# VH-VL binders against p73163, part 23

Target 1, 246 residues: p73163
Amino acid sequence: MTVDIKTTLVTIPNQNLQIAGYLAEPVAVGQYPVVIVIQEIFGVNSHIRDVTERVAKEGYVAIAPAIYQRQAPGFEEGYTPEGIEAGRKLKDQTSSAEILSDLEATIAYAQTLPNVKPEEVGLIGFCFGGWIVYLGASLPTVKATASFYGAGIPHWAPGTAEPPITYTDKIQGTLYAFFGLEDTSIPMADTEQIEQALTKYQVNHKIFRYPGADHGFFCDQRASYNAEAAADAWQKVKQLFQTELK
Short names: E, the ipSAE of ESMFold2; O, the ipSAE of OpenDDE; V2, 0.75 times the mean of E and O plus 0.25 times the DockQ between their complexes.

## First folded at step 11 (VH-VL; framework fv_reozalimab_arm2)

Design m5 (at its last fold request DockQ between E and O 0.82; V2 from the best seeds 0.70)
Fold by OpenDDE, look of step 12:
Structure m5 (fold): chain C 246 residues (1-246), chain A 123 residues (1-123), chain B 110 residues (1-110)
Amino acid sequence: as target 1 above (246 residues)
Amino acid sequence: QVQLVQSGAEVKKPGSSVKVSCKASGGTFSSYYISWVRQAPGQGLEWMGGIIPIFGTANYAQKFQGRVTITADKSTSTAYMELSSLRSEDTAVYYCARDKYDFWSGYSGMDVWGQGTTVTVSS
Amino acid sequence: QSVLTQPPSASGTPGQRVTISCSGSSSNIGSDTVNWYQQLPGTAPKLLIYDNNQRPSGVPDRFSGSKSGTSASLAISGLQSEDEADYYCAAWDDSLSGVVFGGGIKLTVL
């Protein structure tokens, strides 16, 4: 059963940077685990806001920080060729260090909220955000991570940084990864490499591979949406967060 | 190998519409960016627009906005370009092309082209 | 007229090195990778160079691409008679939110 929620635009401080955030919270008084929702390359758009609200409705404080705050404040695009190109270029202008810093700042901000259990932190991310939360899973405060079709985890990072898979040994929480088997941007070999790394370093993990699902299968706002895979994945996410954060 | 096969030549009257098809075979379709490019006789290449079937959304050159519609049918691996309010200036060979476009490398070139469809607009 | 600027024609003799230029702006070549296409007479264009300097399979290494600032260049070494064709540069333009082509250059092998 879902709970009533409220939404607010917030400002997340990170040194001299003020990161815009979309916050969704249960209306009922209490303390809730916090889940950081990480965007695709399209910014904190309607889909990401929707997911943030969905997470909150499950009894969490959910917050989506603008990952592109440094590069393009207020950036929000749809699922168009134009949006892809714009978002892709911004992605290439990010850095692992800045991304991690923003995650830490977001977590720190969330931990100051009166209705948050500061010790219960989860991550969920999509596409580029899937990549980000895998990297973010290495943060000691993170207990649960849901990575959706994170491309490039084994082999890509902005600039000269190491890819997120390099930090697998630092992951202390549980990590769920979700992949579509028709996703040409994420070869099966990449998913296997991720699974091997997680196994090698004894990270508690589950890898879900959905036949017939393509990249972005969780997003109901584009043609790649796969209702069955998305529904199953959401159940797994709820289970993950229930087990690790509540 | 991947091929793009386009529909046959068209002869149209001014003011009418034409719809050209582009069917992909021998490879994936949905994740690629399908562009439409035309070439008037003795002229250069002109990008009209494109579509990423997996997203279902198209973008267009400003010159053709409101007059061109690009669609894709994933089930048949076919892209379509419909151009309305045809003029004599629309007489050209129309190409569809597969772009190696993706979320990480962006526009990486149209590596597969259709054979072209000649559209003639005359009174 | 084309957003990217190319000379209308170029020529060379067999064995020579020829260079084809492509001039753009900060919204296209300055911010995006450049692709080159070869179009033989009566045929569809063919991808010749992608990502500024990468050759697809089957393209001889005598074809090379480079990019600097808002300009790109296609170099053809050891010019051959079969190289006589039209050559087009292309890039994504951020301001136009789409692909833009050069005007094309007709290369004649004398």
Scores: ipSAE 0.658, ipTM 0.851, lowest interface PAE 1.1, mean pLDDT 95
Fold by ESMFold2, look of step 11:
Structure m5 (fold): chain C 246 residues (1-246), chain A 123 residues (1-123), chain B 110 residues (1-110)
Amino acid sequence: as target 1 above (246 residues)
Amino acid sequence: QVQLVQSGAEVKKPGSSVKVSCKASGGTFSSYYISWVRQAPGQGLEWMGGIIPIFGTANYAQKFQGRVTITADKSTSTAYMELSSLRSEDTAVYYCARDKYDFWSGYSGMDVWGQGTTVTVSS
Amino acid sequence: QSVLTQPPSASGTPGQRVTISCSGSSSNIGSDTVNWYQQLPGTAPKLLIYDNNQRPSGVPDRFSGSKSGTSASLAISGLQSEDEADYYCAAWDDSLSGVVFGGGIKLTVL
C-alpha cells in the first residue's frame, strides 16, 4: 500500500537566506500533493526525518525545512535536558513573521518541483511545530493542517507578536488538532479556547483528545510515546490528507 | 500543594550502591526538570543531575558521570537516583527538587524540594 | 571549587540592608537566569528568587534580586533575626550543560 521513496537534502531560497531542507518523494512518475513537515524544538532530527519519510510513503512529496536556519544552521538535538534547553532558547529567538515567510518560501520551492501539484499543500507539525502549523494554516494556499500538541497557541508568541490563535479567522483549509489529556503543558482550557476560535470563525476542523497520552505522544523515540494514541492519530492524518489534498 | 517525598535514610558499605526514590503528589511531575542535589555534612549544595520524565533521558554533573543513574517512572510520579561504587565522601543528605517551570518555559529555579535522604557510607 | 563565586560569610544588624553577591561567567549568569535559595539550619533549601528578580508566593518583599552582566545580587532589607541562614545562588550553565551553585554565604544577624 505504501510507495517507494527517495530522499534528498535540498536548499530552499528565501531572499538572502538558504534554508536547509529534508525532501522525501515517491520514485514513481506522477503529480503529488506536497506536505510540509515541521520540527519540534530539536531541529530536523531523526524523528522528523522519519515522519517526513512516512508521509512520502503515503503518496506525497514531503519536505521538512530547518526552522532554526537563521539562529543555528545545522542544529539537531536529541531528547536530553541540555538539548531541550538549547532548543527552547532557539524557539524563543524565532520570529512569527520570519516563520511565515519561510513557510511561504518552502511552498514556493515545492511548486518548482516537476512532480508537485501546485495547489495541494498540507502541513503537519509537532510540539513547537504544532504551534507553527497552526500559524501556517493562515496562509491561503494551505488546504490541510495536522497540529500535534502545539503548546502556547492561545497565549504565546516569540517577542511582541500575537499568538497563533489570533490568526484563526484567516484559516481557509481544514485543521485537525491532536492533544494528550495528560499533557500539562497544554491545559484543557487552552484546547477549549482553540476549539472555540475554530468554531467562531467557521473553520472546518476536528479536535482529538487522547486519554492517557502526554506531550510528545507521537514520537516513538521518547518516554512519552503512546502507541495507541499515535496509531489513531496517524489514521486521522491519513484521512485528512486523502480527503483534502487531491 | 505539590509535595516531593523521598525514601528513608540508608547506611551503606563502601563499594555498594544506593537507590533513592522521590515521589511527587498533589501536582504535576512529568514535564518538569527533576534535579538531584546533595549536601555533605557542613558543606554546600552540589548538583548531581536531572531528568524530565516525558523525555526519559537524564543529564549529569561531570563529577558523577559513570557512577550516578537518574531515572523516572511517569506512571507512578517517581524519580530515582542510584549512586554506585560508594565511598566515605558520598556520606551526605540527598535531595530531589522540581524546577518551577516546565520544559517549555525554561529552567528557572527549584521551587519544590524533597525532605532529603541521609546516606551514610561507613567502612 | 564552586562554579559560581560567593563570599563565605556576611553579617548585619536587625533593620539594616545587606547585599549578598554572586559572581559567574558568560556561560551561566551572563546567558541564563539566576535563582537564589535560603537554607535554615537542618532544613531543605527554599527558593527565594527566580528569573533574576521574581519572588515566589510567600517570600517577603524585603528580599530582592538583581543581575548585571555576569554578576548577581540578593538584597535583604529590614534584616530580621530569622534571616540568619545560608544563601546560595544558582543558574544553568550552557558550557557545563547543567545547574551550577555558588559555594553559599553564611549570613549572621548580630
Scores: ipSAE 0.758, ipTM 0.895, lowest interface PAE 1.3, mean pLDDT 94
ESMFold2 (binder alone), look of step 11: mean pLDDT 89; pTM 0.926
OpenDDE, look of step 11: ipSAE 0.656; ipTM 0.852
ESMFold2, look of step 12: ipSAE 0.686; ipTM 0.869
ESMFold2 (binder alone), look of step 12: mean pLDDT 88; pTM 0.921
ESMFold2, fold request of step 13: ipSAE 0.584, 0.218, 0.693; ipTM 0.838, 0.681, 0.879
ESMFold2 (binder alone), fold request of step 13: mean pLDDT 89, 89, 88; pTM 0.924, 0.925, 0.920
OpenDDE, fold request of step 13: ipSAE 0.581, 0.629, 0.620; ipTM 0.823, 0.846, 0.838

## First folded at step 12 (VH-VL; framework fv_reozalimab_arm2)

Design n1 (at its last look DockQ between E and O 0.87; V2 from the best seeds 0.00; counts 0 for: pae E 2.8 > 2)
Fold by OpenDDE, look of step 12:
Structure n1 (fold): chain C 246 residues (1-246), chain A 123 residues (1-123), chain B 110 residues (1-110)
Amino acid sequence: as target 1 above (246 residues)
Amino acid sequence: QVQLVQSGAEVKKPGSSVKVSCKASGYTFSSYYISWVRQAPGQGLEWMGGIIPIFGTANYAQKFQGRVTITADKSTSTAYMELSSLRSEDTAVYYCARDKYDFWSGYSGMDVWGQGTTVTVSS
Amino acid sequence: QSVLTQPPSASGTPGQRVTISCSGSSSNIGSDTVNWYQQLPGTAPKLLIYDNNQRPSGVPDRFSGSKSGTSASLAISGLQSEDEADYYCAAWDDSLSGVVFGGGIKLTVL
């Protein structure tokens, strides 16, 4: 039941910053919920664009903003040692405040689109993006969040900022988190801490832990891809967005 | 215990190829960066390249690009370094080493080394 | 010829404090962390310092690392005879997209 989509490059204004974005939309005239797709450390690469399109094909307006616009305009890397190092360094040069600002700007931009239901905003993010969307889930406009293998949520933030888990009490929407149990970058204890925080503050949530899945298990463009886990996770994401945004 | 065990010494003719293996044990093989470093007699350490097994992609020092191939077999937790078109200058001890790499701290040093593989290139 | 520059040799007497320098550029030491390796004669290198100033388990606290700008330094306090070895600095180089080593320094304990 996928729909035909169109894709365009857009520019998202954020004060003096012009954030490059990849926009995917249903071709059919209508009103659609919007989903912000947040990149890994590798920029808005082919995988992120693909996910953006997949989200759109499910009947959403999907937009992927360049999170590294400030640090490295046009940044896009593959899954290589070089790409990892470059992306990691850029990650360390970000700030929570700037990231949140960019999310808000992206949401605001999306809300100006004629085919968007402005009150129906979802987030989906991967790796560093998983971290970002957990943080972004604290925004009052966000109704649904899918966080994929977000590392460092309990204990990391760039600079002197507090980690995203600190803002759990601000989350008003529903949050799904997806973890691979073979992911050495995300200890089980971290996933448990996240779950405890979500429970403590009575956030609607589901935690999915996939045995045999490693970091990046959703990405079919790298060796860590786990088709079974990815397929299940995608069904859960669709259910989440269907329930909360439609 | 974490260890890297390399294949045995090699004696090769100029123009031939050598493939050195590095078997890892005691840790999650796929998650750590394996580097290959060589050391010619009486010389310093020279980084050749490396691989993150879970990604399956390698990177190389420019000096060796086109002549070196680094691979990893996750099923056997073994990394390989193949060097072709051997010349006398390639005579060295070749090391594999696990880099203490993660997505937060990056390449934080080679904390585990193989015992080294001596490759001798002579006519 | 090495991307990172180290003096070829250094020496000290037992109990002395010695400092080994490592000079790089903005694309390596200036932008990334520095690691130090100790290589005893006839052995594989050993990680001595990582992330500029961190010691792996088992490394005595008389070894310390520091970094400033595009330069790094390894300090050895209370020099001992067993410290006689080759020492290498290393860092990731952004321009080369790989690890680079210093030329190594031979430390002699007199």
Scores: ipSAE 0.540, ipTM 0.807, lowest interface PAE 1.4, mean pLDDT 95
Fold by ESMFold2, look of step 12:
Structure n1 (fold): chain C 246 residues (1-246), chain A 123 residues (1-123), chain B 110 residues (1-110)
Amino acid sequence: as target 1 above (246 residues)
Amino acid sequence: QVQLVQSGAEVKKPGSSVKVSCKASGYTFSSYYISWVRQAPGQGLEWMGGIIPIFGTANYAQKFQGRVTITADKSTSTAYMELSSLRSEDTAVYYCARDKYDFWSGYSGMDVWGQGTTVTVSS
Amino acid sequence: QSVLTQPPSASGTPGQRVTISCSGSSSNIGSDTVNWYQQLPGTAPKLLIYDNNQRPSGVPDRFSGSKSGTSASLAISGLQSEDEADYYCAAWDDSLSGVVFGGGIKLTVL
């Protein structure tokens, strides 16, 4: 059952930085777990705002922080060659330490909200956001993580940082990872390395691989959308959050 | 073997249009940017535009905006470039080229080229 | 008129080193990577250097690329007769939102 929601533009303080955030929350009086929604390379665009609202409609306080706040305040792009190149350059300018700090600040901000259950934190993220939420799953307050088509989890990090797979031993919550089998940005071997690491460190997890689905299969605003894979993945996300965020 | 095969030569009159096809094989068509580049006789290379089939979106050089349409058909692994309102100055060899574009790692140059399609515009 | 500037010609003798220049701006070479293309007469261009200084498989290591500020260079050491071709630099240009080429340089091996 979906619920009525309201949306608000908020500011998330992190030391000297004021991070723009998109907040969606149930209108009904209550205490709700929080889910942090993490952008692709394109900023908090219409797709990410839509996902943030969809999560809130399932009975969560959902918040999408602007990951690029330091590099390009207000950055938002669509799915054009120009937007892809601009977003990719900003991704390469990020720092794993700053990303983790901004996630912690977002969690802390959410915990000041009167309608948020303390310590009931979920993450969901797409593409670059899939990479980010895998890294963020290492934070001890995170109970549930949905990582969608995160490229580079075994092999890439900005600067001299270690890739997110090296943080797997710190994951205490449940992690679901979602991949399209046609996604050339994420070879099958990468998905196997991720599964192997999660198994090795006894992380509660599931890996979902979708035949016929390409990178970005969840986004209904672009040609790679795969309705069957997206619908199945969404059911798995709902089950994950319902089970792990109480 | 990665290959781009273009449609054959065309002779056109001014004011008409031409549509050149570019059939891709040997790689995942949807994942790579396809550029269209032309070269007039004795002249240099001129980028016209390109398309990312996975997103279904194209961009165009400003000089050709409004006259060129670039499309992709994922079911046949074929890209198309249509140039309208032809003039004698449009006489050129037209190339399609795959950019080894990785949205994660970035633009990395046109590593595979079609054989070229000669378009002659004569009055 | 080319956004990237190359001299129109260069020459060398077999075994020598030749350097080919390419000059741009902060909106292209200054902020993005440079690619180089070789075009033999009557053929399609061939990618010679990408990402400023990387060689595709099959390109000999006597071809090298570099970038400094808004300028790029292609160096050919141990020049051979088959290197006689036209050479183009290229980069993404942020202000034009697309790829720009140099005017091309005709390399003659004497």
Scores: ipSAE 0.306, ipTM 0.698, lowest interface PAE 2.8, mean pLDDT 92
ESMFold2 (binder alone), look of step 12: mean pLDDT 91; pTM 0.938

Design n3 (at its last look DockQ between E and O 0.81; V2 from the best seeds 0.00; counts 0 for: pae E 2.6 > 2)
Fold by OpenDDE, look of step 12:
Structure n3 (fold): chain C 246 residues (1-246), chain A 123 residues (1-123), chain B 110 residues (1-110)
Amino acid sequence: as target 1 above (246 residues)
Amino acid sequence: QVQLVQSGAEVKKPGSSVKVSCKASGGTFSSYYISWVRQAPGQGLEWMGGIIPIFGTANYAQKFQGRVTITADKSTSTAYMELSSLRSEDTAVYYCARDKFDFWSGYSGMDVWGQGTTVTVSS
Amino acid sequence: QSVLTQPPSASGTPGQRVTISCSGSSSNIGSDTVNWYQQLPGTAPKLLIYDNNQRPSGVPDRFSGSKSGTSASLAISGLQSEDEADYYCAAWDDSLSGVVFGGGIKLTVL
């Protein structure tokens, strides 16, 4: 059963930066866990807004911060070759430190909202956002993380920073990772390396690998959409957040 | 090995349309960017547009926007380029080319090319 | 007119080192990687260099690429008769939202 929600554009303060955010909240008075929804390389686009609303409809306060606020305020692209190039280049202009700072700022902002349970924080991210939330899972406030096809987690970071897998030992919450087995951007070896790291450091985790699913299989706005995998993954996400945040 | 096989030569009248096919074999299709590049006689290479089958979206050079349509059929690993309102200036060899696509590294160059399709536009 | 600028022709003798230039702008070479293609007479183009300086499998190491600012260069060492071909540089252009080619250089081996 879903709840009625409302949506609002918000401004998330981070020192001298004002991060644009898309906020979705239950209409009913109450206190809800908060879920930070992290974009792909395409900005806070219609898909990310839809996911944010979908999360909220499950009884959460959901907020999607503009990760590219520093590089390109208002950036939003579709799933086009142009959008890919633009988004990819912006991704390369980010830094782990800035990303983490923005996550912390977003969490802090959410914690000031009257309808939020400040101690119940979850993350969900897609593609680049999948990478981001894995990194963000190392934050002590995070209790649950859903990482969708996060590429580069074992071996990539902007600049000279260490990849997110390096911070696995800092993860205190539960982490679910979702991968498509046909995703050429995420070799099986990468998923195994992630699983090994999570196991090694005794992080509560589940890895879901979907045969026949490609990169972006959760996004119903592009050809790589896999309805079956997406539906299953969503059930797992709901279960994760229900168990860890409610 | 991976190959791109294009449809045969075309002779067209001005004002008509031509649709060229490009079938990939020996490898994956959806994870690549398929570009269409033409070359008029004695001229250089001209990028027309491309498509990422996994996304199903194409982009075009401004010069050809509104006149060219690029599509892909994942089930048959075939890309198509349709050019309408043909002119004599459209007489060229048309190539499809595969560009390795990666969200992190981007495009790594057109590493596989079709054999080319000669399109002749004449009255 | 091509977005990327290349001299129309170049020549060299066997064994010589030849450099082919490609000039662009901040929206293409300045912001993206450069690829080079070799086109032998009567054939489809072949990828020669990608990502500024990387050689695909099968490309001899006498071919090298470099990039600086808004310009790129292809160097051919130990020039051979079979190197006689047209050479094209290419890059993604952010302003045009697509791939752009140089005009091509006809390299003659004397």
Scores: ipSAE 0.751, ipTM 0.887, lowest interface PAE 0.8, mean pLDDT 96
Fold by ESMFold2, look of step 12:
Structure n3 (fold): chain C 246 residues (1-246), chain A 123 residues (1-123), chain B 110 residues (1-110)
Amino acid sequence: as target 1 above (246 residues)
Amino acid sequence: QVQLVQSGAEVKKPGSSVKVSCKASGGTFSSYYISWVRQAPGQGLEWMGGIIPIFGTANYAQKFQGRVTITADKSTSTAYMELSSLRSEDTAVYYCARDKFDFWSGYSGMDVWGQGTTVTVSS
Amino acid sequence: QSVLTQPPSASGTPGQRVTISCSGSSSNIGSDTVNWYQQLPGTAPKLLIYDNNQRPSGVPDRFSGSKSGTSASLAISGLQSEDEADYYCAAWDDSLSGVVFGGGIKLTVL
């Protein structure tokens, strides 16, 4: 059963940076685990806000930080060709160290909230956010990670950083990864490399591969939406968070 | 192997409209960006707009905004370009072209072109 | 006039190296990758270079591309008679939210 929620625009301090955040939380007083929801290349747009609310309705304090706060405060785009070009350029300007620092700041901010369980942290992210949450799973406080169609996990990082796959030995929580079999931006071999790395370092994990699903299959605001795959993936996310965030 | 096959040549009167089709075969149509480029006789290439079928959204060159409509039908793997309020200056060869337009790396170039469709606008 | 600027023509003799240029701005070549197209008379354009300097399969290595700042170049070494064609540069332009082409350069092999 879903719960009533409230939403708030917040500011997450990280040293001299003030990161914009979208907060959704149950109305009922309690102690809820935290789930950080990570944007695609398009900023914290209506889709990411909707996902943040869906997570909160399952009994979590959900927060979506603006990953592009340094590059483009207030950046938000829809699903258009110009949105792809603007968003991917901002992705290329990010820093893995800054992303990890901003995730840690978001966790620390969440700990100041009255209805949050300490150090019960989950991550969920999509596309670029799938890449980010794989990297973020290396943080010791993260107990559950849902990585959706994260491109470049084995091979790409901004600047001179190592790709997220090289952090796999640091993952202490459970990681579920979700891929569409029609997604040409993520070769099957990449998903196999990810699975092999998770197995090698004995990370508790599941890999879900969806026939007929393309990149962005979870987003119901895009033509790529695949209702069957999205429904199954959501059930898996709910099971993951219920099992690991207690 | 991806191929793009366009509809045949058309002769139109000023003030009318033309709709050119571009049928894709091979590859995954939904993962493409289908651009429309025209070339008037003796002139250079001019981008008109394009569509990402997986998003269901199109974008247009400002010059053609309001006169051009670009659509895609995933069930038939066909893109369409309709140009309205035709003038003699619209006489050109109209090409469709595929760009992979990887969501991760963005625009990458038109690597597959249709054969072109000649549209002649005469009074 | 075209957003990207190319000289209107160039010429060379078989075996020579020719370089053709393309000038843009910070909103296109300065922030986005450059493509080059060859158009033989009476045919559709063909992609020669993408991502500034990459060749599609089937394009000979005597075609090479480069980019510096807001300018790009296509070089053709070992010029051959069949290289006589029109050549266009292209890029995405952020301010126009779309693809821009150069005016084209007619290459004559003498």
Scores: ipSAE 0.455, ipTM 0.757, lowest interface PAE 2.6, mean pLDDT 92
ESMFold2 (binder alone), look of step 12: mean pLDDT 88; pTM 0.920

